# VH-VL binders against Hydrogenase maturation factor HypA (hypA): the designs that were tried, part 10

Target 1, 132 residues: Hydrogenase maturation factor HypA (hypA), of Synechococcus sp. (q2jir9)
Amino acid sequence: MHETDMTRALIQTLRDWWQSQPGQPQIARVHLVVGQFTCVEPASLTFAYAAQTQGTFLQGSQLVIRETPLIAYCHPCGQEYKPEIGRRYACPNCGSPMEEIRSGRELKIDYIEIDYIECSTNFTPPAQPEVA
Below, E stands for the ipSAE of ESMFold2; O stands for the ipSAE of OpenDDE; V2 stands for 0.75 times the mean of E and O plus 0.25 times the DockQ between their complexes.

## First folded at step 4 (VH-VL)

Design u33 (from t08 with heavy chain D56E T105W; framework fv_telazorlimab)
Fold by ESMFold2-Fast, scan of step 4:
Structure u33 (fold): chain C 132 residues (1-132), chain A 124 residues (1-124), chain B 106 residues (1-106)
Amino acid sequence: as target 1 above (132 residues)
Amino acid sequence: QVTLKESGPALVKPTQTLTLTCSFSGFSLSTYGVGVGWIRQPPGKALEWIAHIYWEDDKYYNTALKTRLTISKDTSKNQVVLTMTNMDPVDTATYYCAHLKYDFWSGRYYFDYWGQGTLVTVSS
Amino acid sequence: EIVLTQSPATLSLSPGERATLSCRASSSVRYMHWYQQKPGQAPRPWIYDTSNRATGIPARFSGSGSGTDYTLTISSLEPEDFAVYYCQQRSSYPYTFGQGTKVEIK
């Protein structure tokens, strides 16, 4: 539902990082962690990424998504538990409502794979002597 | 650069409604992962989170104050407005607005920039 | 709500001394955040996610802790470090702050 706007913000984060990198590396894959309880559909996200990266420094790169399950924390019980998405969110032991989510709401860059390093626009290597 | 500034009345009478405006620049509340929150601090006391609003118009309120609070945004004017009803002398405090930003590297929201604060005194 | 208790309420020290500020939560939290506030100024983000210094914060400041017990340490106090420090949890709503520890000149 928010995949288009989210992807735009993600690409801006990647652009800021890329512009700070020496040699303006060629990005092969961006690995993203997406929680099960983000309301983000992975297929829609990869589609938006492919569409929004056309003609940019990210053209041809792949968005790789790893999903994480929904895990909540019950403060009265002092324990984590796994809610049944769409069925029951309350703690199965004490019935307290789900108020803290420990996993499943992630939306973060895991790591970036670089295909190769490109020369910077102003790079001119100094002549090095070829001494025998 | 991000800047925020609070504005509103310096003096409010008991039982009146307080309206505070946070005017900001350097970001848009139409941008994914952005929000604005309100925090207050009575003289010589601890900070108390009041409410915040996100880019999708999602609103969150401190449950202790919920029945008295309304938060709204005007994205085109770069403003967030907080309204608190039935003011009491104990509500005398410096009111701050602050920028909330989602960080894709950590996967969490941060309060990173704060306004200067505006003192609201509630007295007859 | 999660209650944060800071100790001591006031810490009176001389420049060059080590300061240790404690923040205890009434139930387990994942991260603790710290703010510095000087008289007449807005709070300034200082430490986030327990141990990360905000941009521009000197290396003499460090944060640590887990569960219910968190600490802010200043290895050697400088004159500009005398201020009130507040801890904050954002693990659950409502977000809550400690009552503050005032670090003052002896």
Scores: ipSAE 0.547, ipTM 0.750, lowest interface PAE 1.3, mean pLDDT 89

Design u34 (from t08 with heavy chain D58E T105W; framework fv_telazorlimab; at its last look DockQ between E and O 0.03; V2 from the best seeds 0.00; counts 0 for: pae E 10.5 > 2, placed apart)
Fold by ESMFold2-Fast, scan of step 4:
Structure u34 (fold): chain C 132 residues (1-132), chain A 124 residues (1-124), chain B 106 residues (1-106)
Amino acid sequence: as target 1 above (132 residues)
Amino acid sequence: QVTLKESGPALVKPTQTLTLTCSFSGFSLSTYGVGVGWIRQPPGKALEWIAHIYWDDEKYYNTALKTRLTISKDTSKNQVVLTMTNMDPVDTATYYCAHLKYDFWSGRYYFDYWGQGTLVTVSS
Amino acid sequence: EIVLTQSPATLSLSPGERATLSCRASSSVRYMHWYQQKPGQAPRPWIYDTSNRATGIPARFSGSGSGTDYTLTISSLEPEDFAVYYCQQRSSYPYTFGQGTKVEIK
């Protein structure tokens, strides 16, 4: 199962990014795009992520997955089309084989949600009057 | 630090089989999203992609050359081997191997590090 | 296969001048990539995904384009920029390269 190995590589990518960030922020959620033509199992990714992030800078963060459909591009026709997964991948108009996939093979970080901390530039608490 | 180095014969006779080895360091072909590709450049001409192999042993070949090509890896030795049969003088070129890395930010593979190249001359 | 045509074949310019290199694809591609190559050296990744500079590449280099028409621009040539530049598409197999544009000293 490649999900475990994939998750390890993903976490290394996140670590490299995190180390470059000022203040090394607390990561709340990591949003992934996973195409339907990757044959990647989202539940397996989520379990591997939870297991591999224990004791790390990602402990307690959530992995959020968004799926995308398979869309191919036909160069002779100059048009996108939707292949019939498991049945026919060739262009329905001209019969050219599927050589370019525009969507459905993604496996990428969409964005990262971090906890926001606002620092006061005027760090002077208001004085309180003495009790009368 | 990623480094790659091509090795093989400098001279090949027509009809013979060429075997090139790419030896590398600084990465492992057991790592998810890693691959090694071969690209060639005839003297004074454009680059031509030949083939590549990924960590999971998935292989891709240039369709114009595919019947002549075999690519394989030895993960324990950090080597990728390319074999091309029936060499012809038009196959004279500098052959490069290059590191392929999957980028999770873009969702695509990139050639980021290349070997120095090895010149293979095909003549009688 | 997708054929990439680079123009001009040669640009003869002086340091400080602007260089504009074109790459045209025979069919629409999603992204274009660029490499720099100096005599006796391996090609070096320069621009990826049309407009992103590879690590360490100076800000004077920029890439742009879409569909079939792509451009590499050098805003003000430095002595080390004189080289051959190749475009590459990886939108479909086989991956293909242009024939190169040589940027040489006038």
Scores: ipSAE 0.624, ipTM 0.786, lowest interface PAE 1.2, mean pLDDT 89
Fold by ESMFold2, look of step 5:
Structure u34 (fold): chain C 132 residues (1-132), chain A 124 residues (1-124), chain B 106 residues (1-106)
Amino acid sequence: as target 1 above (132 residues)
Amino acid sequence: QVTLKESGPALVKPTQTLTLTCSFSGFSLSTYGVGVGWIRQPPGKALEWIAHIYWDDEKYYNTALKTRLTISKDTSKNQVVLTMTNMDPVDTATYYCAHLKYDFWSGRYYFDYWGQGTLVTVSS
Amino acid sequence: EIVLTQSPATLSLSPGERATLSCRASSSVRYMHWYQQKPGQAPRPWIYDTSNRATGIPARFSGSGSGTDYTLTISSLEPEDFAVYYCQQRSSYPYTFGQGTKVEIK
């Protein structure tokens, strides 16, 4: 369902990037940042990714998810706080409604790890895609 | 239990279009992460992957054959159809359809259940 | 297209012997998959992702390798193991198979 459609969008983004690369590199890991205040469950997304990348240029790559916590900012108090997801979203100090979210809504590619050959000199992993 | 069966003509003349149907049971192409593929084997020769289609209608074709191929599915009939145009005697082979198995731990597919195959001979 | 070259073409051995089947790719692949095929039958998945046995495959079968060099090993051949074994790559389209190694009774 929701993770399946997100996985399709992720794969299209990776395909566009991959087609722009010289040498058509093998992708080892896709590092994704997923916020806890999204409709996305990391396990379900990982499953959808694995299913949709079979038989593609991403064959054998892994989705690595870094979860970010829900962090809100209370302007009246001038401080960050952690809402209780599913229970309390308002500031615990003043009761002000949650309005500014500083972490927890991310869904983006962090960076891509490409397969490379180790050698006797330092070897830098392939370049990461530019972010607009 | 998963089963697949290929059906279509056993004899095709050069330049004709081959249509093969894979009828299956024990799974549905509406299930996330499921696919069906086609693989052929000329007599006494190696296997050659042809095409596959996923539950979300994404399709992949062997680039050497792509201009001659169309793959489609009918989820309500539990069928996948392969069409190959402009048949040539070198296309004589046993054609298999196979279930693509999703592995939760690896996130990759492999052809785990295969049909019995159908021999297609292309000759004048 | 990635060409997979299997060696030897034929491996003639007796039950109880160790079999080593090689698969060499023309360029680097991430994983190698293996199938067993007996005459008149469809291929059966055997080893996936280089080293994982498919469901029900005996522990005497093991796979290894990386890059361009992959191996299927049968530690002690049983009578039912005499068959043709194919390697397959799915790292790059088109997916390709090796030409097969026939393991036959001496």
Scores: ipSAE 0.008, ipTM 0.460, lowest interface PAE 10.5, mean pLDDT 83
Fold by OpenDDE, look of step 5:
Structure u34 (fold): chain C 132 residues (1-132), chain A 124 residues (1-124), chain B 106 residues (1-106)
Amino acid sequence: as target 1 above (132 residues)
Amino acid sequence: QVTLKESGPALVKPTQTLTLTCSFSGFSLSTYGVGVGWIRQPPGKALEWIAHIYWDDEKYYNTALKTRLTISKDTSKNQVVLTMTNMDPVDTATYYCAHLKYDFWSGRYYFDYWGQGTLVTVSS
Amino acid sequence: EIVLTQSPATLSLSPGERATLSCRASSSVRYMHWYQQKPGQAPRPWIYDTSNRATGIPARFSGSGSGTDYTLTISSLEPEDFAVYYCQQRSSYPYTFGQGTKVEIK
């Protein structure tokens, strides 16, 4: 359910971009970055994508997902650590609660592969996701 | 076409509760990644973020105002309601509601459409 | 909270001149966002994620910066560019805005 709605929104985003591109290029692959600290299941998302792209401009395209680990930053210790998702989020060294996440919350398009390019834009992924 | 419109009283007495309604069209709060936020601006001053609510009913408040704020949504009516208790003359401002959109390119939210704003004056 | 300080408070220039607006954060932020506001109107998104122009924004506008220092640049001012510009951060709650820079006609 969650991945279904997300996929719909993703496809709309891709459609808007696709319509704005000269020549409306054929999209071969969509590369996503998905953090492990999201509620997104990559397999479910991939399935939803395959189902929802049928009969659309994305038919035949492939969704490729790169996962990012949960990484937090402990200000008292001045170092990054990897929280145990579902177990322990506090700093393993000092026990401070997790306040800053450096990785693991990503959900974004990394880049798109197209079969024919007339015009494309390069996107630089942010170092850290913002909280919204 | 996305549109938002703020409605509520133009005049509120001190200590009273302000209730503002944001009525919108062109989008739904049942859509993934959609939210609605409130921002205010005192006359001739800077903008201040107040609160926002998402499609999944997740809510965020300005910490300085949190104890006075409640934000809620009615998806079926395409409305978001903001209540602010214990109003003071310092709360006199133009209040805006804005559409909050998730951008898959950046992986972030941003306010892409704003209402025209409604002036709320707090005075005895 | 993260305090954003914009400078100058007022920038008086003539059409065709280059405008440079600064926004400094009290602590490091990941991105800076900019809004344009004209008298009697709601703010409009202008630059997002430091350097991306919002839909319909002319190429003469550009954003740059990192850490605590960010800049909005107008390469050549047009008459319609005279307005107040606000910077905003969404790196941490609460979201905060700068006090604004007024770009006015000299």
Scores: ipSAE 0.624, ipTM 0.809, lowest interface PAE 0.5, mean pLDDT 92
ESMFold2 (binder alone), look of step 5: mean pLDDT 91; pTM 0.915

Design u36 (from t08 with heavy chain Y60W T105W R108S; framework fv_telazorlimab)
Fold by ESMFold2-Fast, scan of step 4:
Structure u36 (fold): chain C 132 residues (1-132), chain A 124 residues (1-124), chain B 106 residues (1-106)
Amino acid sequence: as target 1 above (132 residues)
Amino acid sequence: QVTLKESGPALVKPTQTLTLTCSFSGFSLSTYGVGVGWIRQPPGKALEWIAHIYWDDDKWYNTALKTRLTISKDTSKNQVVLTMTNMDPVDTATYYCAHLKYDFWSGSYYFDYWGQGTLVTVSS
Amino acid sequence: EIVLTQSPATLSLSPGERATLSCRASSSVRYMHWYQQKPGQAPRPWIYDTSNRATGIPARFSGSGSGTDYTLTISSLEPEDFAVYYCQQRSSYPYTFGQGTKVEIK
């Protein structure tokens, strides 16, 4: 349910980007980072993507998901720690509640692979707008 | 396209409850990744985040104010309501509501459209 | 709570000059956001997630930083850039704002 609506929003983001690109390239793979503390199920997301891209500019493209672990930051201690998911989220050193998450909550496009025919040794696929 | 407008009383007496309504257009609060938040600014001072509510009814409150706050939404009317109990003269501020949007490129939320603000004065 | 300290409090410059605004956090944050506000107006999103310009924001504005130290830079001031700028962190609750830096005409 959740993944279905999320996938719809993701596809809209991809469509807006695609329409802004010269030549409107053929997309081969969309690489997505999904943190383990997002409550997003990767298999459900992949299924929704395959279903929702039928008959669209994304037909035949693959959604590639990279998962990231949950890492929190304790301000009183000044250090990162790994919460025990399903067990204890507080800082193991001082007992402060988990208030800052450094990783594991990502839900973002990492990069997009374009299906290019390369005829030059100087050719490199365009970087996405946010990638350095 | 996206517009938000705050409404509520301009004057509130100490100890009374403040109720503010944010009426919006150009988006739906049933859309994934959308939320509405409240931010206030006392005259000549910094902005202070109060609370926000997401499309899935997930609610977040400023911990210093949480015992006084309630936020709710009516998606059919395109409204978000904030209630703050036990008003004090120090709560005098311009109150803003703002659209909260998820960005898939950065992986975070940000406030991209703000209402004009409504001044609430607390005095006897 | 994370306290954000902006410096200088006031920056008096002429059009064409470079402006550098600092925002320091009392503890490490992952991202910093910036808003522009003119008298009698609501704050306007300016920079989000440290370095991304909001839609329509001129290229002369840039954001940078990491950890506890973040900067907003205006490469060459235009008349419309004279305003108050606020930084904000959303790395932990409660979300907090700096006290603002006023960029005023000399």
Scores: ipSAE 0.528, ipTM 0.721, lowest interface PAE 1.4, mean pLDDT 87

Design u39 (framework fv_telazorlimab; at its last look DockQ between E and O 0.05; V2 from the best seeds 0.00; counts 0 for: pae O 7.3 > 2, placed apart)
Fold by OpenDDE, look of step 7:
Structure u39 (fold): chain C 132 residues (1-132), chain A 122 residues (1-122), chain B 106 residues (1-106)
Amino acid sequence: as target 1 above (132 residues)
Amino acid sequence: QVTLKESGPALVKPTQTLTLTCSFSGFSLSTYGVGVGWIRQPPGKALEWIAHIYWDDDKYYNTALKTRLTISKDTSKNQVVLTMTNMDPVDTATYYCAHRYDFWSGYYFDYWGQGTLVTVSS
Amino acid sequence: EIVLTQSPATLSLSPGERATLSCRASSSVRYMHWYQQKPGQAPRPWIYDTSNRATGIPARFSGSGSGTDYTLTISSLEPEDFAVYYCQQRSSYPYTFGQGTKVEIK
């Protein structure tokens, strides 16, 4: 569902990048950063990736997912805290509602490993269209 | 080397308050990501998580026991204290404190104390 | 709370045999931890985050699973492996443990 659609988008992004690379190198591993507050299940994403990459330029490649925890900042208390995802998001010390998230919303390609090349290639996402 | 040791009374009367202290070494509760939790185990039964405290003084309690629990830390003494009020014979168990380091490692209790048996009896 | 149900309650096997321990969660979780406990001792970390062996844990131990179903596997039992194994979830407070599976010698 969500991970399936996300995987399709991921593959398309990777394809665009891959096509722009000289020689269209074999991709060995795709390193992702996935925040715990994104509602993305790493196992599901990995499964979807394996399924959807069959018969494509990404066949045999692997996802490497690094998760980031949900960290919020309580301004009244002047400190970070760890909200309980799905249960309690307010500051455990003062009860203030969660307003600032400092970690946990990440969803990006960090970098890509190419076969037979010792150098990892940093992934540069395409520029977001300017909203007028 | 990380070590933890629980201390407190071995015997508590019903309705009294239990105070347990976890003394540790090999780590500091001032370190980002570090936490200490309490887990208990009635004789011959399963484990039950009680409470957890992080380096930033963020606290979490078992919902079923929350009204009876207070967890605190003294970073300078390398101690964590757990208080549990209105003790009942059903609270008889071995109480463990355990270390956990989050974020850059697994979110599991990687070091445990030996545990201290607390018997609640009149 | 998330209830973890382990099966079987007791697993009687001989050294050299394969052991498969199941832990089912009442709700989907992202990770599962496993602890080993022997009589008179504190629990010891065994598997963390579903499939990672804790420090010093032999390769014969492996963990797998996703969603609500998780498994601890011992490819070939050694005499020192006979113990109680508990699963634990970290996806939601309160943290909860399974009731344990006792691996005993046949």
Scores: ipSAE 0.018, ipTM 0.611, lowest interface PAE 7.3, mean pLDDT 89
Fold by ESMFold2, look of step 7:
Structure u39 (fold): chain C 132 residues (1-132), chain A 122 residues (1-122), chain B 106 residues (1-106)
Amino acid sequence: as target 1 above (132 residues)
Amino acid sequence: QVTLKESGPALVKPTQTLTLTCSFSGFSLSTYGVGVGWIRQPPGKALEWIAHIYWDDDKYYNTALKTRLTISKDTSKNQVVLTMTNMDPVDTATYYCAHRYDFWSGYYFDYWGQGTLVTVSS
Amino acid sequence: EIVLTQSPATLSLSPGERATLSCRASSSVRYMHWYQQKPGQAPRPWIYDTSNRATGIPARFSGSGSGTDYTLTISSLEPEDFAVYYCQQRSSYPYTFGQGTKVEIK
């Protein structure tokens, strides 16, 4: 289950951010942007998150997911189009295979809501993973 | 801790094939979300992204150069290889390889090699 | 392909002055990255996702913008800030760079 591995990476990213914050705030909601062409099912991701956050600093927090559409670009036609996910990926006008994806591959944290603060906190991602 | 280094010929004749190797340490291309890209810069000119390969072997190429490019990786050797066919003097540039991480964080090139100058001349 | 046009090409200023660097995209983008490059060196990440400073980047640097218009601002130039700055978009393949703005000492 790809969602399990992705959730583990998400929680580590949130832990690194949380440890860098003064007061170690109580997190209420984590807002994500998830593209339609990521092979990530939002319901499965939400379920994995709920399971993996039990007994942690994220217990009781909720994912809020905004999906972005799959949008491709057809170079022969010079236009964007929306592939039919699971059915047809080629350009509907000329039949060229899908080669350029302009939207739908996003996987990111948008912002974090904290219970004791009246407004949402924008997320700044931590440095990339390093090998020990 | 993260380092990248480009290696390959400094001089290539027109029509020959260029092969560049990016050797790196401090990360693995088996790590979920990791990728290595190639960027070139002609002397005194702007940066041009040319190719990218991800941990899952997904590959992307600059459309203008795609028919001449092949990118591959050897995860066990910590290497990425770029091959560019039919070299022309316009391809003279410093070639960089660079690391990026694509999940839950920004999609920018955070670690770069020192670059290697490739001159294409008769 | 999204073309990024940076202006001005060269910005000649003295230490202590405010610098404003512009990057215009040919199509709307969601985020803009900025890199600094000094002669003989590889580019260094500077600002990512429009407004976030990379690790160790001084607070005098700020980024802003949306849609097609993005700006890098240096509130008070220091001697080490004289370099070329490149913008890069990550909204659409290929992830193109601007042609650069050179910030030089007058």
Scores: ipSAE 0.076, ipTM 0.629, lowest interface PAE 3.4, mean pLDDT 85
Fold by ESMFold2-Fast, scan of step 4:
Structure u39 (fold): chain C 132 residues (1-132), chain A 122 residues (1-122), chain B 106 residues (1-106)
Amino acid sequence: as target 1 above (132 residues)
Amino acid sequence: QVTLKESGPALVKPTQTLTLTCSFSGFSLSTYGVGVGWIRQPPGKALEWIAHIYWDDDKYYNTALKTRLTISKDTSKNQVVLTMTNMDPVDTATYYCAHRYDFWSGYYFDYWGQGTLVTVSS
Amino acid sequence: EIVLTQSPATLSLSPGERATLSCRASSSVRYMHWYQQKPGQAPRPWIYDTSNRATGIPARFSGSGSGTDYTLTISSLEPEDFAVYYCQQRSSYPYTFGQGTKVEIK
């Protein structure tokens, strides 16, 4: 999925949450966790968000992106290791290919900051779609 | 509607390999963010997460069970298969498969199969 | 692994009473999920990401907490609420569940 499509999905998720909230609060910042192995570029996501939120309930809000590193697990060695994205994914000890990823795949709304008196609020996503 | 159902043997002898199949409908394991996990529950005890597989074939295993487990998927058949080697009476449990959607929100097991009881005895 | 400790193990109450269920993590977690399970049935998602009600879950249920201490509250028990509730963390692998709190009729 391209950043433009990913951003559209993000905005829809935020809209569903926002409509469920009493008082339809003014959103100041949306905190995201984006794993390094998603290959999502924070700058591209931020640019698409600014463009797609013009004239909407999210106008003027900011994305705050926290990246998580790629951490893999080697079954033969029984240890976690940190692959070098784009360079080497195999276990440095035994050379086994990367088969299990422990972190770095996150693509998640962490929490939402509301503008008045800047209160942080844990994100409360709406009901999951019936077909996914 | 999302539906999952576990199938496999009700009785397994000690040291044998268990193979369980999760058959599902209402979603595809080719969809971005979708995954299927296995959770077990021994009689009268707590839930224990076993393994998980995602749309892109990324796999996760419970560290305590790591060398005994293999999870795989057949996207065209809407199936996920779990194998567990060297079964022991302590592995007697109800085994569940469950759906998860990890994309901006979700990240919890939202639809579960009915569970299948696997008894390990001689 | 992160160990989740639920307390009390059993909560004996009457319909109309308030129930407060605790889940304590051995190390800090960002979010906590809760599942309801009735005898002979699969667990059902109840609260996710600490405070979100799953689809169809009544407003009398609320979740709260941060760090190591999380709570599930039922403001006024209904007959259908008597069940076992499990907490689950997803902050690190392996994902772990608590031992469950049984809410039973007094």
Scores: ipSAE 0.472, ipTM 0.745, lowest interface PAE 1.4, mean pLDDT 88
ESMFold2 (binder alone), look of step 7: mean pLDDT 91; pTM 0.914

Design u40 (framework fv_telazorlimab)
Fold by ESMFold2-Fast, scan of step 4:
Structure u40 (fold): chain C 132 residues (1-132), chain A 122 residues (1-122), chain B 106 residues (1-106)
Amino acid sequence: as target 1 above (132 residues)
Amino acid sequence: QVTLKESGPALVKPTQTLTLTCSFSGFSLSTYGVGVGWIRQPPGKALEWIAHIYWDDDKYYNTALKTRLTISKDTSKNQVVLTMTNMDPVDTATYYCAHKYDFWSGSYFDYWGQGTLVTVSS
Amino acid sequence: EIVLTQSPATLSLSPGERATLSCRASSSVRYMHWYQQKPGQAPRPWIYDTSNRATGIPARFSGSGSGTDYTLTISSLEPEDFAVYYCQQRSSYPYTFGQGTKVEIK
């Protein structure tokens, strides 16, 4: 997926959220989860974000990107596994082909760190659990 | 302000084809990450996901129903149309259309129409 | 398809009490959504991706879980919280919903 289009979608999502918030909080950092199999390069996304947020309510805010590995689910075995290219991504226990991906394709906002303009204190909502 | 509204016939005879239209405002199906889905609920029963369509015209169907289903969009009219063939009394339900956003959100159905009751009987 | 089983089917409680609603998946899932529905109304998004409150949802609601076991907790019931709650998974197609837990006044 093209990082410029992904960045535009991110900024739209952040703007909709920001407009719903009382007091127009100043956003300090945006924490993202980006799966390793999304074809999104973190450096390119960060560069596009800096370019597209200039002159906007997001100017000066930073992206913090956490990458998640590929995790697949094997229906015959009833469990998740980490696919390996040497096995053509097949289940290591039963050899079933990789048919369901559970992790590694995320594109989500994990949480947002804000500076309270009136209080001058940072607020960080709870972070979501990290994928192994 | 995001709003969705379902429209279609209230009564359908067995074996007929149902066509439902979802008309919406406050978002565009040309926007990256946006999708519209259909969910139904028989009286007194659980919710059942039927199908959804995305901004890029990618379509997903409930496998139990897929041979009967067609979903399409008219981006210029802000409409999504669901067609379901060979209606049966067990298909009697309230049909909802709902908005979802796949990029940077939880990909959940965040705005719903009011629902339209479709009764299938002879 | 992944079957979601909610328990209890009906939870009879008084305002001020804590409510714990369970949703169990027939196979492991990564995320669970929850919707609230009142009679004659469309479902309303309540919790998404297991633990995130949707816009406008009070802090007394919390979601948790992993694998096959997910929970929606209401720390202290208010009169407006009496409703049916549905869980939904998005880890596999087709998307599936639980049968619902009705939280009713005692």
Scores: ipSAE 0.102, ipTM 0.686, lowest interface PAE 3.0, mean pLDDT 86

